# Miniprotein binders against q53ft3, part 23

Target 1, 195 residues: q53ft3
Amino acid sequence: MFGCLVAGRLVQTAAQQVAEDKFVFDLPDYESINHVVVFMLGTIPFPEGMGGSVYFSYPDSNGMPVWQLLGFVTNGKPSAIFKISGLKSGEGSQHPFGAMNIVRTPSVAQIGISVELLDSMAQQTPVGNAAVSSVDSFTQFTQKMLDNFYNFASSFAVSQAQMTPSPSEMFIPANVVLKWYENFQRRLAQNPLFW

## First folded at step 21 (miniprotein)

Design A53
Fold by ESMFold2, fold request of step 22:
Structure A53 (fold): chain B 195 residues (1-195), chain A 83 residues (1-83)
Amino acid sequence: as target 1 above (195 residues)
Amino acid sequence: SPIQEEFEKLKEEARELFYEALRLYEKGDKEEALELFEKAAELYEKAAELAKKNNDPESYKRAIRYALFAQKYAEMIQRELER
């Protein structure tokens, strides 16, 4: 029914169905994961009037699971990208100066999907910043891409006096743009959200 | 108790039918899937009646929720077949 994708890992398409309306994916080494994609395989849709609430579970400092609502998938929105990097703190908003001997319990995080009535889902509020908003994501990606391009291209810049007689202008070798594009594309292939 | 034993038996049977109905639907066997979802819904409803008789509101609510879920799949498949 569902798939779960993390950049650079094999897609998971065989959720553990723990109840008629509950599905779980394990996320080993979850602390290295920044985003997950949850999607419908297309084999079995939700019934009309129903959809899926998507949760993230991680262990707290005592090893107890903490479940947080990330957002939703429906027949009309059959895939979604969720940011989980900020959610991996075992004790949430703990002040770093007050922590004594912070110890993490080794365990596996999980993505859970609960099939529910759409009316019930409409009354639920996801944790802040878990869903990748198109506006925030686009502006963040655009800014990171512009900064990356400028810094990369600038590292190869030379004055015109060093390359040809035109000291009032700076020139960048033609292959710099190609190198930047190839490097950026490789980084995206490894982690589509590396920005 | 006999009532709790019957409840567990109905719940287990309904779950097996529900999962098999999902597998049949995935294979494209819609008419068979419809029949199993309808039967699962009936068994979940009977399990809910037993949970209510036992004054077990959590089991009652779960059984009703699963009955509704099975019914909605049956309705979906019925509409697909009428096209």
Scores: ipSAE 0.752, ipTM 0.915, lowest interface PAE 0.8, mean pLDDT 76
Fold by ESMFold2, fold request of step 24:
Structure A53 (fold): chain B 195 residues (1-195), chain A 83 residues (1-83)
Amino acid sequence: as target 1 above (195 residues)
Amino acid sequence: SPIQEEFEKLKEEARELFYEALRLYEKGDKEEALELFEKAAELYEKAAELAKKNNDPESYKRAIRYALFAQKYAEMIQRELER
């Protein structure tokens, strides 16, 4: 139902379902993670009137989980980026994972998703430094897309001296743009958050 | 304690049906998934009745929540099938 992505790591698409309405992903070496993307795979939507509350859990000094609400995913907003770098020493929040007190090693945290009624989710307040707006997600995607395009196209640059009298101008064969578009489109279809 | 034993049995049966319904839905077997979600909702409702008889409000609330969840999936699938 859900996917979890950390920059530089393989996407996780197989959440552990720990209850009918609760899913978890393990985050090994969580101290090195600054942002986590949580998204819906598109195979199973939420029912009408329901959505997902997303939590971050890390072990305290005793190895017991400390849960913090990061934000939400819904059918209308099926992907979200959460900043977790500032949460690894924070105080816990009220959470619905009471029956899921799983003691973990000090280097492994969890992302938890609790499926809930939208009205119940509207009454919850995420920790103030965690949620990243959809605009920020679009900005990150756009910047990575621009970097990818620039690097790809630059490898095919030709000097103007090869094509015109002004040697200081660089040119790119037109088919390079098409190849980039097709490659990027294919990767995006395989993983909408591959960036 | 017979009520508690029956409650646990119904809850476990409902959970197994719920998980199977999710797997069927993911495979595209929507008609079978609908049937199992409806059955799971029925069993969760029966479990909620037993929890109420047993004066266990936390188990009652959880069973009702799962019954509603299963029912909402059934309604969603029914709408998809009637498209």
Scores: ipSAE 0.712, ipTM 0.899, lowest interface PAE 1.0, mean pLDDT 78
Fold by OpenDDE base, fold request of step 22:
Structure A53 (fold): chain B 195 residues (1-195), chain A 83 residues (1-83)
Amino acid sequence: as target 1 above (195 residues)
Amino acid sequence: SPIQEEFEKLKEEARELFYEALRLYEKGDKEEALELFEKAAELYEKAAELAKKNNDPESYKRAIRYALFAQKYAEMIQRELER
């Protein structure tokens, strides 16, 4: 029913169903994780009037789980990106997962999804800054990447008069890079998924 | 207690049906899934009544929640089958 994705890791499509309405993913080496994507597989939708509350659990200094509500997934919003890297200092929230006897290795966190009524979900308050707008974050990241690349490339720019002979190397005119940059930005602004 | 034992039995049976219903639904066996969700809902309701008799409000609430969940799936599937 649910999938979990961490960048640089294999996608998880088999949640542990710990109860009829509760699913859990293990996240090894969670301290290295900045963002987690939780998504519906599309095989089983939520029933009408229901959705999923997404929680993050990590061990505190005593090895006790600290649960925090990250946000929600619904049929209308079947995927969400959550930032978890800054949550270590957060306060625990009420959660529906109880005392799960999970052999907790200190390095393993969990993503929990609780299937709940939408009305109940509306009364819950996610921890601040956990929910990331997928489109905005992607656009911002891409823009930063583009800027970084442009700045990097431009730092090597030389005039023809300043060029040292290097017949074995290929050179790209700076104007080409600029043109590419401008075109890419325009396309990205129009459609972040233009590729 | 006998009531608690019966409660646990019903809950477990309902759970098995619920999980199987999910599996069947994913497989595309919607009619069978529907039937199992309906049965699960009934068993959860029975379990809830037992919990009530046993003065176990937490078990009651949980059983009712699961009954509702099963019913919601049943309704969903029924609507899909009617399309």
Scores: ipSAE 0.781, ipTM 0.929, lowest interface PAE 0.6, mean pLDDT 88
Fold by OpenDDE base, fold request of step 24:
Structure A53 (fold): chain B 195 residues (1-195), chain A 83 residues (1-83)
Amino acid sequence: as target 1 above (195 residues)
Amino acid sequence: SPIQEEFEKLKEEARELFYEALRLYEKGDKEEALELFEKAAELYEKAAELAKKNNDPESYKRAIRYALFAQKYAEMIQRELER
């Protein structure tokens, strides 16, 4: 029903179903993870009037799990990106997962999905800064990414007179990179979800 | 207690039906999945009544929640079969 993706890792499509309405993914080496993508596989939709509340749990200094609400997935929004790197110092929130007898190693966190009524979900407040899913946050991130790339690429720019001959290498003019950057910004401004 | 034992029995039977219904739905056996979700819902409702008699409000609420969830799946599948 659900999938979980961390960049640079294999996709997880086999959640542990701990209850009829509860699913859990294990995230080893969670301290190295910045973002997590949670998505529906498309095999089983939510029933009408239902969706998924997405939670993150990590062990505190005493090894006890701290749960935080990240956000939501629904049939209308079947995937979401969450930032988890800044959540390590957060306070625990109420969660529906109870005491799970999972042998937890200190380096393993969990993503929990609770299937709930949409009306109940509307009463819940996700932790701040976790939801990258806002159009504004995505636009800001994309702009930062573009700026980072441009700055990186431009730092290697040399004039023709400064070039060291390397017949085995291909070169791209800096104006091509700039043109791409400008075109991408234009498309982003027109529609942040153009892709 | 006998009531608690019967409750646990119904809960486990309903859970097995619920999980099997999900499996069947993913396999494409929608008619069979529908039947099992309906049966699961009935068993959860019976379990809820037992929990109420046993003065266990938490088990009651959980059983009612699962009954509703099974019913929602049944309704979803029924609509799909009518298309």
Scores: ipSAE 0.780, ipTM 0.929, lowest interface PAE 0.6, mean pLDDT 88
Fold by OpenDDE base, fold request of step 22:
Structure A53 (fold): chain B 195 residues (1-195), chain A 83 residues (1-83)
Amino acid sequence: as target 1 above (195 residues)
Amino acid sequence: SPIQEEFEKLKEEARELFYEALRLYEKGDKEEALELFEKAAELYEKAAELAKKNNDPESYKRAIRYALFAQKYAEMIQRELER
């Protein structure tokens, strides 16, 4: 029903279903993770009037789990990106994941999804820094990613006079990268979900 | 207690049906999934009544929540079958 993605890692499509309405992903080496994507697989939608509250759990200084509400996924918003790197200083919030016998190793965090009524979800307040604001945060993330790529690519830019002949290597003109960047930005501005 | 034992039996049976219903739905067996969700809902409701009799409000609330969840899936599938 749900998937979880961390950049640089294999996608997880097999959540542990700990209850009828509760799903959990393990995130090993969580301290190296900046962002997590939670998404619906598309195999099973939420019933009408229901969605998923997404929680993050990490061990505190005493090794006790601290749960925080990150945000939500719904049929209308089947995927979301969450920033978890700045949450280490957060206080625990009320969560629906009781004393689950989840093997908690100090280096492993958890993503929990609770399937709930939309009306109940509306009463919940995500932690402020975790919710990469839906469309705006996605746009910001995409923009940052684009900027990062452009900066990276441009750092390798050389003039024709500076090029060393290397028949085995392919080259891309800098203007092509710029055009791609401009076109992508335009498309993103028109429809953030154009891809 | 006998009530608690019966409650646990109903809860576990309902859970098994619920999980199987999800599996069947994912496989495309919507009619069978519908039947199992409906049955699960009934069992959860029965479990809820037992919890109430046993003065266990937390178990009651949970059973009612699961009954509703099963019902919501049943309703979803019914709508899909009618389309």
Scores: ipSAE 0.783, ipTM 0.930, lowest interface PAE 0.5, mean pLDDT 87
Fold by ESMFold2, fold request of step 22:
Structure A53 (fold): chain B 195 residues (1-195), chain A 83 residues (1-83)
Amino acid sequence: as target 1 above (195 residues)
Amino acid sequence: SPIQEEFEKLKEEARELFYEALRLYEKGDKEEALELFEKAAELYEKAAELAKKNNDPESYKRAIRYALFAQKYAEMIQRELER
């Protein structure tokens, strides 16, 4: 139903569903994370009148969870970028995960998504500065994600003289990846929200 | 408690149906998903009634919330099928 993306990391598409209406993603090494993207995969929408409240949780100095409301995703706004760097020293907020037995490794933060009625969500106030709405910040985040993918894919490039036969595998010419990368960058500069 | 034991059985059965309905919907099996969401909603409502009889307001609220969630998915799928 949901995806979670951090710059420089593989996208997570398999949330831990801890209840019918609660989903969790683990964020290892959370101290190095400044922004996180939460988005709907498009496979299962929210029902009419419902949406998702998005929370960030990190262990305190005693290893106890501190939860903070970041903002929302809905069918009408199915993705959002959240700044979490300032929240690692912030204070907790009211949250719906307190009655759940969620297994957590120490030093691992979590993103929680609670599916709720839109009317209920309208009464909630996210922590300040969590939602990122700046087009420049979004573009920079997207560019870093794009660079990460290109560098990763390119690290497997070999010349034809270096190839060993692998008949059961498909190969993509390196220039196809480069062309896609360049086209994506151009379109992003023209319209940062095109994708 | 016999009532609490039956509540837990109904809740677990409803949850299994709810999760299977989600999987069916994701596969595109909308008619089957609709049927299972409707069954799950019915079982959550029965579980809520047992929680109310057992004077357990937190379990009651949770079961009603899940029943509504299942009902909302059933309504969504019904609308998709009507077009």
Scores: ipSAE 0.737, ipTM 0.909, lowest interface PAE 0.9, mean pLDDT 80

Design A53
Fold by ESMFold2, look of step 21:
Structure A53 (fold): chain B 195 residues (1-195), chain A 83 residues (1-83)
Amino acid sequence: as target 1 above (195 residues)
Amino acid sequence: SPIQEEFEKLKEEARELFYEALRLYEKGDKEEALELFEKAAELYEKAAELAKKNNDPESYKRAIRYALFAQKYAEMIQRELER
């Protein structure tokens, strides 16, 4: 349902679903991370009237989780970049990740996504230094183009056994398109204007 | 506590149906996913009724939230199928 990207790391596309409405990604070596990108894969949308609240969690000096609301993703805003470099010693916020998200190893943080009603999300306040302002539209435009291209190209993927024998056509293996998509997302997360 | 045992049974059964419905939807098996989301919502509602009888407001609220979530997925899929 969701993906998570940190600059210089492989894209994570297999969130741990810890409840019907809660998903987590592990972030090892979290002190080296300044930004994270959270996005919808496009495989399963939110139902109408629902969206996702995105949280960052790190262990405090006692190893207890500290959760902070970063912001939101929705069907209408399916990706967001969050700055977390200033949050690793900040105050925790009220959060929906109860006992199921207790104490982790000291070097591992988490991104948590809680699926909620849009009306409920409107009453939540993200931490003030997490949101990326106004430049976000270029990143969103680029990600929409990338998602569109990937969905278009992947709709033509076939197995070798089902391959059409058309000598006038050239084919590209599906894994090449996936690799390009992953590399593009990685570069976009590092610098939204890299192109 | 037989009420608590039945509550946990219904909740676990509903959860398994909900997760399977998501997998079916992702595969494109929308008719089957719809059926399982509807069944999960029904079981969460029954679990909520047991939590209310057991005077357990936290379990009641969680079960109602999951029932609503399953119902909204069912509604989404129903609309996709009617188009």
Scores: ipSAE 0.729, ipTM 0.907, lowest interface PAE 0.9, mean pLDDT 78
Fold by ESMFold2, fold request of step 22:
Structure A53 (fold): chain B 195 residues (1-195), chain A 83 residues (1-83)
Amino acid sequence: as target 1 above (195 residues)
Amino acid sequence: SPIQEEFEKLKEEARELFYEALRLYEKGDKEEALELFEKAAELYEKAAELAKKNNDPESYKRAIRYALFAQKYAEMIQRELER
């Protein structure tokens, strides 16, 4: 139903479903994370009149979870970027995960998604500075993800003189990857929301 | 405590149906998913009545919430099937 993405890491698409209406992603090494993206996979929508409240949880000094409301995802806004860098020492929020037996390791933070009625979500207040509210922040996040992919792909580039013949393998010329990268950057500059 | 035992049985059966309905919907088996969501909602409602009879307000609230959730998925799928 949901995906979770951190820049420089593989996307997570297999949330732990801890209740009918509750989903959790683990975030190891959470102290190094500044932003997370939560999105709907598109396989199962919310029912009409419902949406998802998104929470961040980290262990306090005693190893106990502290939950903070980041914001929301809905069928009409199925992806959101949340800043968590300033939240790792913040005050907890009211949250619906307290009645659940969630398995967690002591050093791992979590993203929690609670499926709720839209009217209930309208009464909730996210912690300050969690939502990314500027086009510049969105564009910078997207650019970093593009650079990460391009640098990774280009690290495997070889010249034709370096190639070993392998008739069962498929290859992509390096200039195709560069053209895709340049085209994506151009489109992003023209319309940051084109994708 | 026969009321508590029946509650746990209904709750677990409803949960299994709910999760199976989600899997069926994801595979595109909408008619079967609809049937299972409707059955899960009925079982959650029965579990809620037992929790209320047993003076267990937290279990009552959870069961009602899950019944509603299953009902809303059933309504969604009905609309998809009707065009």
Scores: ipSAE 0.721, ipTM 0.902, lowest interface PAE 0.9, mean pLDDT 81
Fold by ESMFold2, fold request of step 24:
Structure A53 (fold): chain B 195 residues (1-195), chain A 83 residues (1-83)
Amino acid sequence: as target 1 above (195 residues)
Amino acid sequence: SPIQEEFEKLKEEARELFYEALRLYEKGDKEEALELFEKAAELYEKAAELAKKNNDPESYKRAIRYALFAQKYAEMIQRELER
């Protein structure tokens, strides 16, 4: 029914259904995650009048799981981007011991989706500024990643007169990278979710 | 207690039918899925009656919520079949 995507990771499409109306995705190493995308696969829609409340769970200082409302997905808005970086507190402080490695309790986090009546969802307030809820925002993020890669790769471009022979290395013509960039950009503009 | 045991039996049977109905719907077997959602809703309603009899308002509320959820899927599928 649902998918969960973190940039740089494989998409998760097999949520654990823990109740008739509850679905969970595990987020290993959640400390390194700033944003998560939650979306409907299109295989099973919500019934009319229902939607999904999306939660983030992490252990609090008392060791109890805390579920915080991030926002919503519905048949009319079947995907959303949620910022979770502001919900991660547990970084080590400065310390005088120098060479010691800081070791913290391994983090375990989850994304939960609760299927609920739309009227019930309307009374809920997400944790402030968690939702980055537009396809435009996801497209902007993806475009920035695309530009960053192209600019990085282009910074290594040299003309034939500037090349230093290196028989142990492989090279890619710069126009291959440009063609890839142009094709990706075109496809993203046509369908922001193609990849 | 016998009432609690019957409640758990009905709840688990309803859950199994609900999950099977979802699988059938995903496969395109909509008429069979409709039948199972309707039966699941019936069983959740019976479980809710037992929870009320057992003075367990949280189990009652949960069973009613699942009955409604199953019925809303049944209504959705009914409309799809009438198209």
Scores: ipSAE 0.721, ipTM 0.902, lowest interface PAE 0.9, mean pLDDT 77
Fold by OpenDDE base, fold request of step 22:
Structure A53 (fold): chain B 195 residues (1-195), chain A 83 residues (1-83)
Amino acid sequence: as target 1 above (195 residues)
Amino acid sequence: SPIQEEFEKLKEEARELFYEALRLYEKGDKEEALELFEKAAELYEKAAELAKKNNDPESYKRAIRYALFAQKYAEMIQRELER
């Protein structure tokens, strides 16, 4: 029903269903994770009037799980990106997962999805900075990713006078990268789902 | 207690039906899935009543929640079958 994606890792499509309305993904080495994507697989939709509350759980200094509400997924918004890197200092929130036997491995966190009524979800308050705003969040994420790539690539830019001859290497002019970046941004601005 | 034992039995049976219903739905067996969700809902409701009699409000609340969830899936599938 649900998938979980961390950049640089294999996609997870097999959530552990711990209850009729509860799903959990394990995130090993969670301290290296900045963002998590949670998405519906499209095999089973939410029933009408229901959605998913997405929680993050990490062990505190005592090894006890701290749960925080990240945001929501719905049939209308079947995927979301969450920033989790800054949550380690946050206070725990009320959560529906109870005393789950979380594997007490200090390096493992969890993503929990609770299927709930939309009306009930509306009463919940996610932690402030976790939900990368829906359309804005995807656009912002994409923009940040693009900026990161551009900055990285540009850091290697040299003039021809500064180049060391390397016949075996292929070179891409910086202007090509810039043009690509500008074109991509334009397309993204026109239609965030152009791809 | 006999009430608690019966509650646990109903809860487990309902859960099995619920999970099987999900499996059947994913497989495309919508009619069978519908039937199992309806049965699961009924069993959860019965379990809820037992929890109430046993003065277990937490179990009652959970059973009612699962009954509603099963009903919502049943309704969803019914609408899909009518299209």
Scores: ipSAE 0.778, ipTM 0.929, lowest interface PAE 0.6, mean pLDDT 88
Fold by OpenDDE base, fold request of step 24:
Structure A53 (fold): chain B 195 residues (1-195), chain A 83 residues (1-83)
Amino acid sequence: as target 1 above (195 residues)
Amino acid sequence: SPIQEEFEKLKEEARELFYEALRLYEKGDKEEALELFEKAAELYEKAAELAKKNNDPESYKRAIRYALFAQKYAEMIQRELER
């Protein structure tokens, strides 16, 4: 139902469903993360009158989770970009995840999505500066994401001479990734919201 | 207590149906998903009534919330099937 994307990392398309209305993504090495994208996969929409409240949690100095409301996703706004780097020193907010047994490690943060009535969501106030609202900020993030992805992917590139047999794995030629990157960048430059 | 045991049973059964309904919906089995959401909603409602009888307002509230959620999915699927 949901996906989570961090620049330079593999996309997560399988949230842990911890309750009927609660989904969680783990974010290892969260201290290096500046932005996170949360999006709907399109496989299951929200029912009419419902949406998702998106929360971020990280362990405090005592190892206790600190939760903050980042913002929302809806059928009308199926994706959102959140800046989380500046939140790591913030105070916790009320959240619907308190009763859930979520396994935490010191270096792992979490994105939590709570499916709620839109009317209830309207009464909630996200933490300041979490939502990336400007087109310019979005463009900058997207460019950074693309660059980080390319760098990440290219770091695994090997020449034919360096390849070891792995018949159980599928391989994508590096030039395909490059071509995709170049094409995407071109499209982004033409229209940051081309999708 | 017998009431609590029955509540837990209903809640767990409803949850299983709910999760399976989601899976089926993603798979494209909308008719079956619809049926399971409807059943889940009914079980959650029954669970809610038991929670009420057991003077457990938190469990009641949660069960009602899940019942509503299941109902809304059922309604969504019904609309999709009618298109």
Scores: ipSAE 0.781, ipTM 0.929, lowest interface PAE 0.5, mean pLDDT 87
Fold by OpenDDE base, look of step 21:
Structure A53 (fold): chain B 195 residues (1-195), chain A 83 residues (1-83)
Amino acid sequence: as target 1 above (195 residues)
Amino acid sequence: SPIQEEFEKLKEEARELFYEALRLYEKGDKEEALELFEKAAELYEKAAELAKKNNDPESYKRAIRYALFAQKYAEMIQRELER
């Protein structure tokens, strides 16, 4: 449902779903990370009236996780860029992950996505300067385009058992499309103008 | 307690249905996904009632939240099927 991207790293498309409405990405060596991109894969949209609150967690001096609200993703805004480099110090806020037993290692931060009602999200206040508003309109467009394509292509996915012989048609394995998508996202993150 | 045991049973069953529903939806099996989301919602609601009886407000709130979430997916899928 969600992807997470750090510049110079492989895209993560397999969030750990720790609950029905909670997803977590691990970010190793988080101290070297400046920005994180969180995006919807397009496979499963939010239901109407719902979106995702995006949180960042880092260990405090005692090794306890400190969660901070970075911002939001929605069907209308399926991707967002967050600056996390300046968030390594501060007080934790109320967060939906506090009651969850998430295994952590000292060098690993986490991105958490909580699926919530949009009305509830509107009452939340992200930490200052976390949300990079200047997501290059081009990057947003590209992301939307990619998501659209992925959704379109995946809508035609069939199992072997469901396949009907069509000698005039060529088939592409879904994993190839996904791999392409991941590679494209990686390249896009490195250089939005890589083409 | 018997109530707690039944709650845990319902919660786990609902969770399994919810996750399976997501999987089915992602595979394009929308009708089956719809059915499982609806069933999950029902089980979460039952679990919520048990939590209430057991004076566990946190479990109650969580179960209600999951019921709503399942319902929202069901509604979404139903709308998609009607298009």
Scores: ipSAE 0.756, ipTM 0.922, lowest interface PAE 0.6, mean pLDDT 84

